# VH-VL binders against Cytidylate kinase (cmk): the designs that were tried, part 24

Target 1, 230 residues: Cytidylate kinase (cmk), of Chloroflexus aggregans (b8ga54)
Amino acid sequence: MRVPQTIAIDGQSAAGKSTLGALLAEALGYLYFDTGVMYRALALAALRAGIDPDDEAALSELAHQLVIDVTQPTVADGRQYTVLVNGEDVTWAIRSPEVERIVSRAARFPSVRREMVRQQQLIGQRGRVVMVGRDIGTVVMPNADLKIYLQASLAERARRRAAELRSRNIDMPLEQIAAALAERDALDAHVSQPAADAIILVNDGLTPAEEVALVLNRFVYSEQALENGH
Key: E = the ipSAE of ESMFold2; O = the ipSAE of OpenDDE; V2 = 0.75 times the mean of E and O plus 0.25 times the DockQ between their complexes.

## First folded at step 20 (VH-VL; framework fv_indenebart)

Design j2 (from g21 with heavy chain Y106W; at its last look DockQ between E and O 0.71; V2 from the best seeds 0.00; counts 0 for: pae E 5.5 > 2)
Fold by OpenDDE, look of step 20:
Structure j2 (fold): chain C 230 residues (1-230), chain A 122 residues (1-122), chain B 115 residues (1-115)
Amino acid sequence: as target 1 above (230 residues)
Amino acid sequence: EVQLLESGGGLVQPGGSLRLSCAASGFTFSSYAMSWVRQAPGKGLEWVSSIYGSGGYTYYADSVKGRFTISRDNSKNTLYLQMNSLRAEDTAVYYCAKEGDWELLWYGMDVWGQGTTVTVSS
Amino acid sequence: QAVLTQPASLSASPGASASLTCTLRSGINVGDYDIYWYQQKPGSPPQYLLRYKSDSDKQQGSGVPSRFSGSKDASANAGILLISGLQSEDEADYYCMIWDSSAVVFGGGTKLTVL
């Protein structure tokens, strides 16, 4: 089997989707991005236009008017990708606290999400892409050459998150992290399921490098083989 | 619009108590960590206390441990600071600040209130 | 507990660049910390400017001009706030901040005067 041109990565919160995605993309020379950045771009545009994040009609209209593109890094400033809104580089602008505060509100509307998915699909159609986010394998790229659903135990995910926070010299109780993750899992339980043809990758005990190696070496392996590969 | 509005400041004698409130609006209050930061007259910023998430995990500066208690009522979108055994050195403008979300791995205080003044004097 | 040291004051001319330093106590590596920066104008509360961990991990505050940027000087073990194209409205106190375990630590602040 040839190297997959389109790779969809879904999975549980804090399972390491972004890390796996980025490393796979790097190994393959592909575009990597989290689809969330496109929603953030919308949120930014909404803020700039003075549109209320609760105004579905206005947000939907805005979404249809925007051309959101994601490309490989065009500037050597440490970015993993370049985000463009109507040709404007907004890669860092979308990371403002104000955008963070409203992105979930702006993104919750089905009409908005439908348009975002459409635009995400356009990017996917270019190939040579590793796309991470929500419902990538089922909704955004249902025909992706490779679909991965990354899974990890709650305990492992909590430990990983704790380690991430500690790397920033932030100590957060493991119980709090676990509780938050569990809550998110509960919320996502009915909406975020693996695609039928997705490979379930349980990454407990695996390093990111091992995960990448496992995926790269088993492109032609059965789902069961990959599930039991660690 | 995200807003924080502090209240409860005033003049109190040493050894006295005061309860500050911070009314939050414009965001999902329960999802964010909140902090109190104070500034003595003509001085710099000093972190006082933080409360994380909805779980009630609290942290305090050494200077206020055992005397101050941070709490929140998510149903009222309100942050509190119970200050007991107040000292002259507690005199400051007290700011309520919204922190980041743990999922975003950012904990900057991105929204501040206007502050409420606490004066501890005999 | 960590200690952040900032110069008490700094002066620069309009249009020039100002570099504000936040030096971490010896024994802790600036590379390991997110450096947060705040601006405070007289009579106003502090305003969040930006967070800098690395070039690939940074965040800009809402409405904060791009002429404000963060960096690090490993040799000096310091966080740096760079203000390019200095304007009169940039005259303010600037504070750096880090997390240290479960505590927040502020620098002493730098008063920036625009001449």
Scores: ipSAE 0.214, ipTM 0.698, lowest interface PAE 1.9, mean pLDDT 91
Fold by ESMFold2, look of step 20:
Structure j2 (fold): chain C 230 residues (1-230), chain A 122 residues (1-122), chain B 115 residues (1-115)
Amino acid sequence: as target 1 above (230 residues)
Amino acid sequence: EVQLLESGGGLVQPGGSLRLSCAASGFTFSSYAMSWVRQAPGKGLEWVSSIYGSGGYTYYADSVKGRFTISRDNSKNTLYLQMNSLRAEDTAVYYCAKEGDWELLWYGMDVWGQGTTVTVSS
Amino acid sequence: QAVLTQPASLSASPGASASLTCTLRSGINVGDYDIYWYQQKPGSPPQYLLRYKSDSDKQQGSGVPSRFSGSKDASANAGILLISGLQSEDEADYYCMIWDSSAVVFGGGTKLTVL
């Protein structure tokens, strides 16, 4: 008997992918990361090199020069993973406002995306990984042992985001949050679809603990999961 | 590069009106909340108003509530502040500020304009 | 009664450390807030320095030297900006900021003099 060695989690933007991915990876002792860090690492390198984020040729060349790796945490500072660019630890540097301002511009080029996907595929080939994104089960790990497409109703996603904001003492009206999520869904609709063999997990009404237990019991350790994995 | 450029400041009589504009570039304007913050000569920072990307949700400091109206035109990447019933204590440099992406858990003001000066004097 | 209180001024020697405090009023708890810090030099707009919620939930502004760091003193109900290895360029006004429900609140600012 065997457990899935590669787990792909795709889904709607605020459906809880990162929470499920991190908890599942912790339970299995697997590497966890979201693939957005690859594009943030490129954006950081572009800023450091003074490269215009709208210059496709320069960005594509930079992407091919970088070796971006993601590993288990190497520092006990609350990180969920360590991000390396050519061996340099950039885990926190890639989260700066300057990086966030340009990441979408730098990431839009197909040549950049192809190279970042290639490097994601190399990480996935190591196995023992939970990878979170929008096209993991379709493009990055099309042969992943387990594919989950995570969904929650708009109302549930808005409620969860409202609770997170309130935990930081930010009151944002629920309808504003729902409107923003709906806009994000529309922007993402053309680039993120479930793989044909993905399990559609609707997590309305589930706590994170219940969700991870469900996945482990039904899709990782069960005889049904072992049958589906061969 | 994110750029914010304020305009519309000037000298105005008490009780008068003025409309400030802030032209934004270098980011997806509609995705971010925007703020006005002012600073009277020799004084500290005072938040004035914020507006969310949809433009349907606005917040005001008590000192300006009922007199100032924040708005945005996402098709023109422009933030506005309509200031009515101006008082001497409204004299300040007015800064346009971009708030962070709430999806990235960043709710502060990460980019500021150079400011535009409003002077309310008889 | 001010929501955030900062000392009006602070002096420290080059190479020393300065701890700038941002005290929240009674009735609210610093542990519940993200504390944002801004630097302002004469004639310029404020510039973002860093945000601190906890050691696992913090963020440094781009280009901000690592000698700037944030922390909290729960017993004093205060956010703290620590500037180590003070340099003359650190002489500036420093503001703290929080979201308080539906409002943004700035402290009164601290003028740091590097003597």
Scores: ipSAE 0.173, ipTM 0.635, lowest interface PAE 5.5, mean pLDDT 87
ESMFold2 (binder alone), look of step 20: mean pLDDT 93; pTM 0.951

Design j3 (from g22 with heavy chain Y106W; at its last look DockQ between E and O 0.48; V2 from the best seeds 0.00; counts 0 for: pae E 9.0 > 2)
Fold by ESMFold2, look of step 20:
Structure j3 (fold): chain C 230 residues (1-230), chain A 122 residues (1-122), chain B 115 residues (1-115)
Amino acid sequence: as target 1 above (230 residues)
Amino acid sequence: EVQLLESGGGLVQPGGSLRLSCAASGFTFSYYAMSWVRQAPGKGLEWVSSISGSGGYTYYADSVKGRFTISRDNSKNTLYLQMNSLRAEDTAVYYCAKEGDWELLWYGMDVWGQGTTVTVSS
Amino acid sequence: QAVLTQPASLSASPGASASLTCTLRSGINVGDYDIYWYQQKPGSPPQYLLRYKSDSDKQQGSGVPSRFSGSKDASANAGILLISGLQSEDEADYYCMIWDSSAVVFGGGTKLTVL
């Protein structure tokens, strides 16, 4: 009860948001998800309905008709959460290349974003949740008990992305990875800024385990954090 | 709907040049890497070149290095392949392909164009 | 040495299963790679089927029937495309693909004939 019930994690691309979010949720027994799944679920529904992802009116109507829910895993198949659209398990379908092709088009409209945020807020109201995204602490859960904005230097993010690519046997030069990350930061700038009350966590030089321990010790279970949690 | 439309194929003499274009629509072009893949008559698929979404990196098959240049114009949603010093073995159908989202560690080619034919003949 | 090797042809009866192999050269390990599979019918461009890394890291192409599945045979250093319940429309060329360091590599392709 004394610990944060809602945790918002925002931050830069390749800064490790998903790793921190998943590990933190595991340590607390909380639901973890990246709110991008909401937009992927809408994109899937639009694809199935033959709706043009550039048609704002049709997409907004569709978004209002859908009930998108995210829960703890219901199947032991490696998933980190279960995604339901009108009760249908779409957890893996939303990761298809067809969905990925249109998600950015479907997600760009303010009316669509407003409805997706409303549904994210309903999930957050259940508590015991770690949400990861770009605007969680500013828009989705402006009253979250704990807000973290995750940062790392461009050089560190490029190194981590290079290691990730190498784990899939792709040896991309660091300069090119850094350029791609910088371009992505620019494309995301209009939606990704730290909340005024967010804890800025710069994780250069930290392992994931060290980062989780720091968050738990300093901001979840510390005497100061528990006192400020009211 | 995602669409890739190649153009610029034709008949050229050995040693000649040709520029292929691929008009892209239906997705945020700058977010995705793009590829050229060719197929000689009766033969299998041969990767030619790839370019990142930003244009910050390019990769080439050894058979085309120094002769072909991949490029993109993100303001026009267009991918290009400049082919110089063409040889008879460059005769093929050339496909434009969209790669998957690199942030999801998906590096395959999920959408292909119908291809444009290049014939290099003495 | 070819990086990926596929048999040139394979035939099977309608309703049966076909197991298409994609063998990696010695010196690299199939466990370290995403294996991508493509189908190509005469006169058409290739079409994406599925990606397989592991049972917990795989993806089916949109509209691709569940009778298409991926796996790996570590002892053979090979990716496997399994097509069960073969239908006449499955007759096509099938290609595997990997990223190997800084290059895309396709296998030579397997012509599947459904007799």
Scores: ipSAE 0.011, ipTM 0.564, lowest interface PAE 9.0, mean pLDDT 87
Fold by OpenDDE, look of step 20:
Structure j3 (fold): chain C 230 residues (1-230), chain A 122 residues (1-122), chain B 115 residues (1-115)
Amino acid sequence: as target 1 above (230 residues)
Amino acid sequence: EVQLLESGGGLVQPGGSLRLSCAASGFTFSYYAMSWVRQAPGKGLEWVSSISGSGGYTYYADSVKGRFTISRDNSKNTLYLQMNSLRAEDTAVYYCAKEGDWELLWYGMDVWGQGTTVTVSS
Amino acid sequence: QAVLTQPASLSASPGASASLTCTLRSGINVGDYDIYWYQQKPGSPPQYLLRYKSDSDKQQGSGVPSRFSGSKDASANAGILLISGLQSEDEADYYCMIWDSSAVVFGGGTKLTVL
């Protein structure tokens, strides 16, 4: 198998999709991004325009008017990618609490999602991309060279999240974490399924490095080839 | 628009009790943890208590443990702080604050109310 | 419990840059903490400014100008709030905050005066 030019990563919440995506992209010299950032960009634009996140018509129109682009980092400020809205760098602006509060509401409309998917596909068509998000392998990039569905047990995901929180000196009951994850799983159960041709990667007990190695070993590569990809 | 409105403050004698309320609007209340933070006159901010979105988990500062109880009624979009055995050092403006989304590794207090004043004095 | 130390006051001229420090007690590493910053103007409640874990893990508050930024000084074991292009409206009290296990800890606050 050739080195895949397009990599789609789906999976359960807190399974480590973003970590795997970022590491794979780094190894291959590819663009990495979570498609969620494009919805955040829309939400930001909506806020700036004074559009109600419950106004489907206005949001749909806005989505069609916006040109949302994602590129490799253009500024060395620790970002993993650059998000542009109509040419404006909004990479950090989309992380505001206000955007976080409304992004789900703004993104729930099919008309909005269709347009976002269209724009995501444009980015995917460029190749050399690792795209993470929802329904990437089935809807956004159905023809991706490599599709991965990352899966982990609830217990493992809860432990990982707990460890992450502890690394930030936050102690949260494991039961609380597990409950939150379970709730999200329930919400996603009917919408986020692996593509038929996706590799199911169960990462219980695996380190991120091991995950990357497993994925990379599935296609023909050399150290030299990887280096040349950067 | 996200709004928080505190009420229930007032003058109370040492050893007395008071119940604060915080009415929330403009967001899905049950999705977010809520906190109480107080500020004594001319002093800095002091965290008092936090409660998870579901209300199943509560956290308290050592200074108020055993005396204060945080709770919420998600059906009413209201946060509460039951304060018992009040002391003079509990005198402060009490702010209700909305926390971020824990799943998003966002643990700050991004929205604050205007506060309600509690005065404990004989 | 963790202790955050902030200078009581700081003065700077309009247009200048102000660096506000939040020093963590010795024995705990600032690299392990998310540093939250709040601004409070007289007669008003605190306002969330930003969160800083690292350059790749940070969050800006809604409507907060880009001239507000967070960083860390490992050598000083401190979180830093940098305000560039200081304006008169930036005169306020600034508080840092961290989580410590299951508790929230605030610094003592710094009063910033714009001369």
Scores: ipSAE 0.423, ipTM 0.778, lowest interface PAE 0.9, mean pLDDT 92
ESMFold2 (binder alone), look of step 20: mean pLDDT 94; pTM 0.954

Design j4 (from g21 with heavy chain S54R; at its last look DockQ between E and O 0.77; V2 from the best seeds 0.00; counts 0 for: pae O 4.2 > 2)
Fold by ESMFold2, look of step 20:
Structure j4 (fold): chain C 230 residues (1-230), chain A 122 residues (1-122), chain B 115 residues (1-115)
Amino acid sequence: as target 1 above (230 residues)
Amino acid sequence: EVQLLESGGGLVQPGGSLRLSCAASGFTFSSYAMSWVRQAPGKGLEWVSSIYGRGGYTYYADSVKGRFTISRDNSKNTLYLQMNSLRAEDTAVYYCAKEGDWELLYYGMDVWGQGTTVTVSS
Amino acid sequence: QAVLTQPASLSASPGASASLTCTLRSGINVGDYDIYWYQQKPGSPPQYLLRYKSDSDKQQGSGVPSRFSGSKDASANAGILLISGLQSEDEADYYCMIWDSSAVVFGGGTKLTVL
């Protein structure tokens, strides 16, 4: 009896990918991470080396020099995972505003993406992992044991983002949030496509607990999933 | 590499008007919310106004509502503050500030300009 | 009642730690807020230090030393900026900031003096 060892979660912004991924990984005892951390680690290294984030050749060379690893937490400080760059713990350093400002510039180059994907694939080969991103099931883990593409209506995603902001006591008009999400959808359309063998999960009207239970019961522990994993 | 450069400050009489500008560079201006924050001589920081999106959503401190108007021109990477009906209490250094990435739930002001001084006095 | 209250001044010795408090008014709960911290030296604009919501939801500004950290004291309804290993360059004004619904609110500021 064999449960999926590699789980890929792709989907729309604010559809709940990180929530589903973290809860699934917790239920299975698996590593969880979003693959954006790889690009943040590269961006941090580029800043430290004084490398122009628009210089593809320099970034590609740097990417080949770095060994980026993601593991279960090694420090009890609230982290969901530990990120290492050449053995250095950079888990919190990669979340700085300076890194966030340049990560999209560094991540746009095909040669950079190829090397980052190669390193993501090495992490995935260890198994017992839930990876969240935009192209995990199509590019990073095309042979993942389970692929989920998460969708929700624009209205539902806007309501969820609004609730998240209200939990921080920030009130923004729903229309403002929806407009920002629609712009992101347009920007992501070329790179965030479901794999042909992905399970399309539309989660309008589902709580996180209901969504996790659905995935576990139908796709992880189901009679058919266990047979296919053998 | 991100730069914010304020201009348009000066000396005005009570009841007068000024228009402040903030030239932005080094980032995708239209993707970020922008704010004005002021500091009276010897005093603390006071938020004045913020503008979100392509300029459809604006917010103001109670002390400036009805007198100040924030706007932006994304094609010129420029933030504006139109200040009308100025009072002595509006005397301050006015800072332009960039908010963080809202998609990553960071809503603080991570980059500030050097400020432009507004003095309201007879 | 001000939304955020900070002590006007605080003194501490080089090498020691300083805890700067940012107390929220009655009627709101520090647990519901991201607490932002800024440093301002004379003649300069403020600089972002860090944001703290919880241990799993925080952010350090780029180039801000790890000796600066955030926390909360729920019983005092306060955010806390901890500066360990104080250096003379840490002498500055420190402001906390929160969102109050659709508005941004700063505390009155604390002048930290390093003896």
Scores: ipSAE 0.418, ipTM 0.767, lowest interface PAE 3.6, mean pLDDT 88
Fold by OpenDDE, look of step 20:
Structure j4 (fold): chain C 230 residues (1-230), chain A 122 residues (1-122), chain B 115 residues (1-115)
Amino acid sequence: as target 1 above (230 residues)
Amino acid sequence: EVQLLESGGGLVQPGGSLRLSCAASGFTFSSYAMSWVRQAPGKGLEWVSSIYGRGGYTYYADSVKGRFTISRDNSKNTLYLQMNSLRAEDTAVYYCAKEGDWELLYYGMDVWGQGTTVTVSS
Amino acid sequence: QAVLTQPASLSASPGASASLTCTLRSGINVGDYDIYWYQQKPGSPPQYLLRYKSDSDKQQGSGVPSRFSGSKDASANAGILLISGLQSEDEADYYCMIWDSSAVVFGGGTKLTVL
């Protein structure tokens, strides 16, 4: 099989999309990014411009004016990618609490999303990219060489999230985590469906490395090659 | 704009009770954990209590456990701290703080109120 | 419960760099913790500065100048807040914070004086 040049990863919340994406990209030497970073970039720009995150018209206009690019890491500061807004490196700036507070509001408008998708597609067209986010395989890169929908049971996702929180020394009740994830699933159920040509990867009981191996064995490498690549 | 405004502070005798309020605006209140942090005069910051969003799970510092109760009314976008059996060492400015979004792996207290002063004295 | 130790005070000249330390009690590894930093100026509430877990996992507070950065010293088992190019407005109390089993733990704070 031909090595996929474009890889789209969709999936449920807390299924491990970002981890899988990053590892696949690393294995292949591809660009990895979550499309969410572009929305954060927009939010950052909105904040800087004093635009209300509820002002659809202004946000839409802003989105059209911005050139948001994502590239391989340009600075060795631990980043997985570099995010540029009009040429400015905003990789870490988009991670501010203020941006995180408003990004969902700024990103909810269809007009804004259309423009973001357009710009995301430009990046995808370059090839050698693993793109993670929402509706990547259906909307952003409908012609991606490889589409993956990552799926896991609610219980497994809750456990994984709990482990992430514990790694930060936060013990959140599993029931609360599960409830939150279930709510998110319900919200996403109407909008985030696997592409018809996506492979469904159920990763219950799998390590990230095993997930990567499964994907690569299926489409790219022999088992021996996978072991050497990871 | 995210804002937090504390109220309810005042002078109270040892053994007394006081209820603090924190009015929140500018964000989806129910989606975020909220915390109380206090600062005694001339001293450092001390975490008091936290309440998580929808589940209403609560956590307390050992120093206030059994005496203080954190709660919230999401319909009013208000955080509360019921303080009972107050002691002199509870004297402090009490800050209301919004925590980050744990789903986004953001856990900092990114917004603070101006604080309300509680003085426990005979 | 975890204990965070900060120097009571630190002085530095304008334009210089200041390194504020947050030492974790022995028995717990700083590598396992996110270190949060807050700035508090006189008469004001604390302000969130940044979170540092690693170089690949860090967050800068909104409006926080880039001259503020986080790091860790594994040998010292400490979180570090580095303030480069000190300005007079940087004079404040600085607190580190960690989560520990659903409890928040603050350091004692460091008063930074800009001479």
Scores: ipSAE 0.030, ipTM 0.612, lowest interface PAE 4.2, mean pLDDT 90
ESMFold2 (binder alone), look of step 20: mean pLDDT 91; pTM 0.934

